# Ledger of designs, part 5: VH-VL binders against DNA polymerase type-X family protein pol4 (pol4)

Target 1, 98 residues: DNA polymerase type-X family protein pol4 (pol4), of Schizosaccharomyces pombe (q09693r1to98)
Amino acid sequence: MKILASSTNYVLHNRLSNSQYEDARSKIVNFGGEFTNDAAKADYIFVNYSQINRVRRELRTIGTPLETCVSCKLIVKIDWLNEPKESLTPGNPYVIWH

## First folded at step 19 (VH-VL)

Design ac3 (from ab1 with light chain S33P T99V)
Fold by ESMFold2 at other seeds, fold request of step 21:
Parts: sequence; structure tokens; C-alpha cells
Structure ac3 (fold): chain C 98 residues (1-98), chain A 118 residues (1-118), chain B 113 residues (1-113)
Amino acid sequence: as target 1 above (98 residues)
Amino acid sequence: QVQLQQWGAGLLKPSETLSLTCAVYGGSFSNYYWSWIRQPPGKGLEWIGEIDHSGATNYNPSLKSRVTISVETSKNQFSLKLSSVTAADTAVYYCARLDYTWDYFDYWGRGTLVTVSS
Amino acid sequence: DIEMTQSPDSLAVSLGERATINCRSSQSVLYSPDNKNYLAWYQQNPGQPPKLLIYWASTRESGVPDRFSGSGSGTDFTLTISSLQAEDVAVYYCQQYYVTPLTFGQGTKVEIK
């Protein structure tokens, strides 16, 4: 079973070039995950931030504040997609919120 | 104590590219986000965008098509380029540091007046 | 975008008297989960860059005299200078940091009468 199987995933575009964004989307699909354009539906939100408060700011900006993201299990630094050696759990070093 | 020193050309003709540089002294460069903010004469302040040491940027959508913010991390410097300038781009341009955690500005450069001839 | 509107555009106040500056946001900048107002105030003395005075609507930055106070919540905010001094002649700006783009009020010029 692929490492993102049965997950719905969102990528926050802030601080990513268009090519970095498309690369992240492709990796999610290649790892067995479903992609969504709606952060409120995602199980995982991938971000290019190390500080949760700035993620909260941008989720407010796009009209899906974190409090409306009721399906979200983890907010994860985007770099996890480059070399996913460990499964996504709250203890994973790439996780900034759970 | 943190100091931001900025420089660049102050006189431009329409269609030229504005280019400014900000150097950071007396503090951590890599732990903070850095911004450019402009102030047209006698007017309020407009946030242009932010960057960190990795080179990743967030831009004001109103300027995004014309703006490039870049870093030279080895020199603790970041820069602003604004293409296709017009007289509406005449302003004092400031570099500034965001607070470590929150999005207000705790240190500012002295400002650079950029005048675009009409 | 959240628009920030200040009033008045300019005011003249006698030395030692109270100056009151208002700031209104087009949307609430109060974030209910942390109960904080994402609002800052800046002072810009003539020929100088802005300086941070207040954040979280009411918290003074280090080194700011206690004659400066901030109040308000949601969409309506006030900066008060309880006893105006000559060095307080400046333009004052509010700024929201609830969403991007970060936006500022148009400024309020404070002068000595």
C-alpha cells in the first residue's frame, strides 16, 4: 500500500513556485494520495512554513481558516514529499501541527 | 543591535526596472522574514512582499506580476526589483524585518526615495 | 484584502492634552481561537521610517512611553496619547496582520496646536 493511500491532500501554494507546486501535486498522486483544491476537505495540508501561525494566517487569507478544516489530521512541511522515509504521525519531524 | 542599510538608484525613467538592496547587520538573517514596503509621497504604506533566507517569497497580489524579491544569504542581503515602472511607482521604499513569530515590523531601514520621471 | 481606514486625517492638539486616533478595519481582525486582535500601531516622525508602538491592539513595544495606549476590538481601534509632547509630532499608522496582503491605514498626522 502506498504511503499516502486513502488520504486527501492539499498543498498551500504560498512560498512555492508554480513548478514546485506542480511537483508536490505529482508526488502526492505518485504516493497514492488524492489531491484536493479545498483545504477544508484535506486529511493532510502540506506547507512551505516552519511556523504554524503563518499557516493559520494564509488559511484565513484563502477563506478556509484552520478551524473549518475539520478533516485535517496533520499539517506537514512540504519537504517530507521529497524523501518520505517515515510514515506521517504526530511525532514525525516534518509535522508542525496535529 | 539590528540595523538595516539600503541603497539603489533614486532616479528612473518610465519602463525601467527599479532595483534596491538591503543589508542586515547586528542580528540573525536566517531566523527572520524580510519585507519591502513603499510609501508614495504624502500617502500611506503599501506592503510589497516578504522573503526568507531560503529565497521563498510571498507577494502582494497588486504588484506580483512586476515584483521580484531575492536574497543573497552569504552577504545577509535581500533585494527588490520592480519592472516597467511609471510615475505611480514614485515612493520612499523601505526594507523591514517581520517579528520572529508575527506579522508586524520591528526594524526598518532608513528608506530610499525612488522618483520616476513623468 | 482588509481595508484600514483612519480618522481623522489630521489633528492639532495642545501640548499636554490628549490626542485620540481611530482606526477601522473592513473585516474583523479578532481571531476567536486565541482571542487576539491582529493590529499594530506605528509612529513616523518627520523624515524618519515608521517605528512600532503597539501590537495586539494594546501591548506597548519595549521602550515606548506609557502615555501611548491602544484599545478596541474587532473592527474599531483607538490610539491614545494621554499628554502630547513635542516629540510626538508624527504621522501614526495602524496595520492589520490578520491576513495577507498586510495593510496599513492611510495615516493620521498629529501636530501641536
Scores: ipSAE 0.797, ipTM 0.923, lowest interface PAE 0.8, mean pLDDT 93
Fold by ESMFold2, fold request of step 21:
Structure ac3 (fold): chain C 98 residues (1-98), chain A 118 residues (1-118), chain B 113 residues (1-113)
Amino acid sequence: as target 1 above (98 residues)
Amino acid sequence: QVQLQQWGAGLLKPSETLSLTCAVYGGSFSNYYWSWIRQPPGKGLEWIGEIDHSGATNYNPSLKSRVTISVETSKNQFSLKLSSVTAADTAVYYCARLDYTWDYFDYWGRGTLVTVSS
Amino acid sequence: DIEMTQSPDSLAVSLGERATINCRSSQSVLYSPDNKNYLAWYQQNPGQPPKLLIYWASTRESGVPDRFSGSGSGTDFTLTISSLQAEDVAVYYCQQYYVTPLTFGQGTKVEIK
């Protein structure tokens, strides 16, 4: 079972180059996840931020404040996609919100 | 006490690239986000963008196509390049530090006037 | 983007008198989950960079005199200087940090009458 099987995933563009963004999308699909362009529908939101307040700021910016992201289980530092050795759970070091 | 010192060329011709550097003294470089902010003569302030020690940037969409902010972490420095300048880019340019957690600015450089000839 | 509009553009006040500056945002900067207004005020004396005065709409930064106070919520905010001093001659800016781009008001110039 692929590590992101049965998940819907969003990548926040902020602080990513175009190639980094596309690379993240490709990795999500390769790990069995579905990609969405709507943060409000995602199970996981991948970000290049270490502080949740900046993620909250950008989610407000795009019109999907975290409080409206009712499906969201975890907000995860994007570097997890580079080395997904440990499952994506609230205790994972790459998780900044759950 | 944290100090931001900035430098760069103050007079440019149209189409040239603006280039400024900001050095950070007396505080942590890697724990904070750093910004460039500009102020056209007699006008208000415009946020240009932010960068952290990793080099990742977030830009004001109004300038994104022409702006590059870079970092040299080993020197505690970050820089601004603005390409294809016109007279509309004439401004005092400030480097500034965002608060550790929130997005207001607690320390500012002295400013650098950049004039683009018409 | 959240547009910040200040009024008046300039204000002349006698020494020792009250100065009042208004700032309006094009949308609310009150974040309901933490009940905080994401609004800061800056002072810019002539030839100097801006200096942080107030954050969270009403919290004074360290070293800022008590005569400076901030109030308001949502979209309407006020900076008050209760007794104007000569060193308070400056341009004052509000700034929202609710969303990006971070945006500032156009400024209010305060002068001695």
Scores: ipSAE 0.771, ipTM 0.918, lowest interface PAE 0.8, mean pLDDT 93
Fold by ESMFold2, fold request of step 21:
Structure ac3 (fold): chain C 98 residues (1-98), chain A 118 residues (1-118), chain B 113 residues (1-113)
Amino acid sequence: as target 1 above (98 residues)
Amino acid sequence: QVQLQQWGAGLLKPSETLSLTCAVYGGSFSNYYWSWIRQPPGKGLEWIGEIDHSGATNYNPSLKSRVTISVETSKNQFSLKLSSVTAADTAVYYCARLDYTWDYFDYWGRGTLVTVSS
Amino acid sequence: DIEMTQSPDSLAVSLGERATINCRSSQSVLYSPDNKNYLAWYQQNPGQPPKLLIYWASTRESGVPDRFSGSGSGTDFTLTISSLQAEDVAVYYCQQYYVTPLTFGQGTKVEIK
């Protein structure tokens, strides 16, 4: 079973080139995850930020503040997609919010 | 004792590319986000965008098609390029540091007046 | 975008008297989960870059004199300068940091009457 099987995933575009964004989407699908364009539906939100406050700012900007993302289990640094050695858990070093 | 020193050409013709550099002294470069902000004559302030030491950027949508912010981490420097300038781009341009955690600006450069001839 | 509007555009105040500057945002900048207003104030003395005065609407930055105070919530905010000093002649800006783009008010010029 693939590492993102049965998950719904969103990628925050801020601080990503279009090529980086497309690569992230491709990796999510290759790892068995479903992609969504609606952060409020996602189980995981992938971001190019190290601080949660800036993620919160951008989620407010797009009209999906974090408190409305009721399905979200983890907010994860996007670099996890480059080499996912460990499953996503709250203790994973790429996780910045849970 | 954080200081931001900025430089670049102050007079441009229409269609040229604005190019400014900001050097950071007396503080951490890698732990902060850095911004360019401009002030047209007699007008308020406009945020252009932000960058960190990795080179990742976030731009004001109003300028995104013409703006490139870059970083030279080995020199503690970041730069602004604004392409296809017109008289509307005449302004004092500031580099500034965002607070470590929040998105207000705690240190500013002295500003560089850039004038675009008509 | 959140538009920031200041009033008045300029005011003249006698030395030692109170100056009051209003800032209104087109949308609330109060974030209910932390109950904080994402609003800052800056002072720009003539020929100088802006200087941070207040953040979170009412918290003074280190080294800012006690005569500067901020108040308000949601969409309506006030910067008050008690007992105006000569060095307080400046343009004052509010700034929201609730969303991007980060936006500033158009400024309020404070002069000595």
Scores: ipSAE 0.794, ipTM 0.924, lowest interface PAE 0.8, mean pLDDT 93
Fold by ESMFold2, fold request of step 21:
Structure ac3 (fold): chain C 98 residues (1-98), chain A 118 residues (1-118), chain B 113 residues (1-113)
Amino acid sequence: as target 1 above (98 residues)
Amino acid sequence: QVQLQQWGAGLLKPSETLSLTCAVYGGSFSNYYWSWIRQPPGKGLEWIGEIDHSGATNYNPSLKSRVTISVETSKNQFSLKLSSVTAADTAVYYCARLDYTWDYFDYWGRGTLVTVSS
Amino acid sequence: DIEMTQSPDSLAVSLGERATINCRSSQSVLYSPDNKNYLAWYQQNPGQPPKLLIYWASTRESGVPDRFSGSGSGTDFTLTISSLQAEDVAVYYCQQYYVTPLTFGQGTKVEIK
């Protein structure tokens, strides 16, 4: 089973070039995940931030503050997609919120 | 003690590109986000965008089509380019540091007046 | 975008008297989960860059005199200078940091009467 199988995934575009954003989307699909353009529906939110407060700021900015993202299990640094050797769990080094 | 020094050309003609540089002394460059903020004469402040040491940027949507913020991490410097300037771009331009955690500005450069003439 | 509007545009106050500056946001900047108002105040003395005075609406930055205080919540905020000093002649700005773009009020100029 692929590492993102049965997951719905959102990529926060802030601090990503268009090519970086498209590369992240492609990796999510290749790992078996579904992509969504609605953060409120995502199980995982991938971000180019190391601090949760700035992710919260941007989620407020786009109208989907984190407290409305009821499906979200983890917020993950985007670099995890480059070589996902460890499963996504709250203890994973790339996870900044759970 | 953190200090921000800024420089660049202060007089431009319409359609030219504004170019400013900010150098950071006395503190960590890599741990913070850095911003450009401008102030038209006698008016309030407008946030232009932010950058960190990796070069990743987040821009004010009102300026995004014309703005580029860049970083030279080896020199602890970041820069602003604003293309296709008009008289509306006449302002004092400040570089500033965001607080380590939150989005208010704890250190500011002294400002550079950029005047767009004919 | 959250628009920040200050009043008055200018204010003349006698030395030693109270100065009061209002700031209103077009949307609430109170974030319910942490119960904090994402609002800062800056002082800009003539010919100087802005200087941070207050964050979280009411918390004074280090080195800021006790005569400066902030209050308010949600959309309505006040900066008070309890006893105006000569060095307090400046333009004062509020700033929200709830969402991007980060936005500032248009400023309030404080002068000695």
Scores: ipSAE 0.787, ipTM 0.921, lowest interface PAE 0.8, mean pLDDT 93
Fold by ESMFold2 at other seeds, fold request of step 21:
Structure ac3 (fold): chain C 98 residues (1-98), chain A 118 residues (1-118), chain B 113 residues (1-113)
Amino acid sequence: as target 1 above (98 residues)
Amino acid sequence: QVQLQQWGAGLLKPSETLSLTCAVYGGSFSNYYWSWIRQPPGKGLEWIGEIDHSGATNYNPSLKSRVTISVETSKNQFSLKLSSVTAADTAVYYCARLDYTWDYFDYWGRGTLVTVSS
Amino acid sequence: DIEMTQSPDSLAVSLGERATINCRSSQSVLYSPDNKNYLAWYQQNPGQPPKLLIYWASTRESGVPDRFSGSGSGTDFTLTISSLQAEDVAVYYCQQYYVTPLTFGQGTKVEIK
């Protein structure tokens, strides 16, 4: 059972190069998660931000403000994908919103 | 008190690359996002993009094909390059600091007029 | 993008009188979950960089005189200078920070009549 099994995942492209974006997408799939191009359908949103208010700004920008992301459980700093030692829970150091 | 000092060449020919540097004094560099903003003559201000100490950037889509913002964290400096300039790029260019949390600008450089000859 | 439009482009006001500057956004900048208007005002005196005056549409930045006030909500905003002083001769800009790109109004020049 993989660490992202049964999850739908979105990667916010802001502050990522194209290669970083594709790397994150590949890691999600390798960890058993499904990728979505629609933030509003994601269980987890991965971001290269440490401040939630800037994530909220960018979600508004792309037309999926956080309050419309009804499935979202956690917003997570993207570096968690590099070495996912700890399961994704609200207490995880990489989680910036729950 | 936080101060932003900016410099760079003020007169360019078409097709050259605009290059400006901003140095930050009297405050934390690593805790804030930093921006470049320009003002064409007789027009409003235009946000170019933002960068933090990690070097990660977020650009205005209207300019992103030509713009590079870079950081030299050890010197508390960040820079702007705008390639393939034309007369339309003539403007006063400002560096500015975003508020710690929100996206308004609490400190500004004095501005650098960049003129692109025709 | 959210377009910001100011009116008037220029304004002449007698010393000690009220100056009123309007700003309209092409989309609402009121974020319902926190009930805040993501709008700021800046002053740029001649030969000086812009200076933050007001954020959240009506909250005055520290050190800004009480004669400056902001009001409005959604798409329509006003900056008021209740008693114009000589040092208030400047160009004033509104800015939205609801979405990126961050966008500014074209500016309103305030002069003494």
Scores: ipSAE 0.786, ipTM 0.920, lowest interface PAE 0.8, mean pLDDT 93

Design ac3 (from ab1 with light chain S33P T99V)
Fold by ESMFold2 at other seeds, fold request of step 21:
Structure ac3 (fold): chain C 98 residues (1-98), chain A 118 residues (1-118), chain B 113 residues (1-113)
Amino acid sequence: as target 1 above (98 residues)
Amino acid sequence: QVQLQQWGAGLLKPSETLSLTCAVYGGSFSNYYWSWIRQPPGKGLEWIGEIDHSGATNYNPSLKSRVTISVETSKNQFSLKLSSVTAADTAVYYCARLDYTWDYFDYWGRGTLVTVSS
Amino acid sequence: DIEMTQSPDSLAVSLGERATINCRSSQSVLYSPDNKNYLAWYQQNPGQPPKLLIYWASTRESGVPDRFSGSGSGTDFTLTISSLQAEDVAVYYCQQYYVTPLTFGQGTKVEIK
């Protein structure tokens, strides 16, 4: 069972080049996850931010404030996708919100 | 005691590229986000975009097609390029630091007037 | 985008008297989960860059004189200068930081009457 099996995943495009964004989407699929274009439906939201408040700002900007993301389990720094060694749990060092 | 010093050409012809640089002294460069903000003569302020030490950027959608903000982290510098300028781009351009956590600006450069001839 | 509108565009106030500047946002900038208003005020003296005066609508930045105060919530905000000094001749701007793009009011020029 792949590390992102049975998960729905969103990538926040802010601070990513188009190439980095597409690379992240490809990694999610290769790890067994489904991709969504709707942050409100995601189990995991991947971001290129270290500060949750800037993520909250951008989610407000796109019309899906974090409060409406009722399915979201974790917000994760996108670097986790580069070679995930540890499963995503609230204690994972790449997790910035749970 | 943070100081932002900025420089660049002050007079441009239409279709040229605006190019400005901001150097940061007396504080952490890598812990903050940095912005360019412009002010047309006698008018209000317009946020252009932001960058951090990694080079990752967020731009105002109104300018995104023409703007490039870049960083030279080893020199504690960041820069603005605005392509295909017109007289409408005449403004004082400021570099500024965002607060550590929030998106208000606690330190500003002195400003650079850029005039685009008509 | 959130549009910020200030009133009046300019005002003339006698030295030692009160100046009052209003700022209205097109959408609420109050974030209900933390109950904070994402609004800042800046002072721009002639020939100078803007200077931060107030953030969170009412919190004074360090070194800003007590005569400056901010109030309001949601969409309607006020900057008050309780006793105008000569150095307070400036243009004042409000700014929202609730969403991007970050946006500013058009400015209010304060002059000595």
Scores: ipSAE 0.755, ipTM 0.912, lowest interface PAE 0.9, mean pLDDT 93

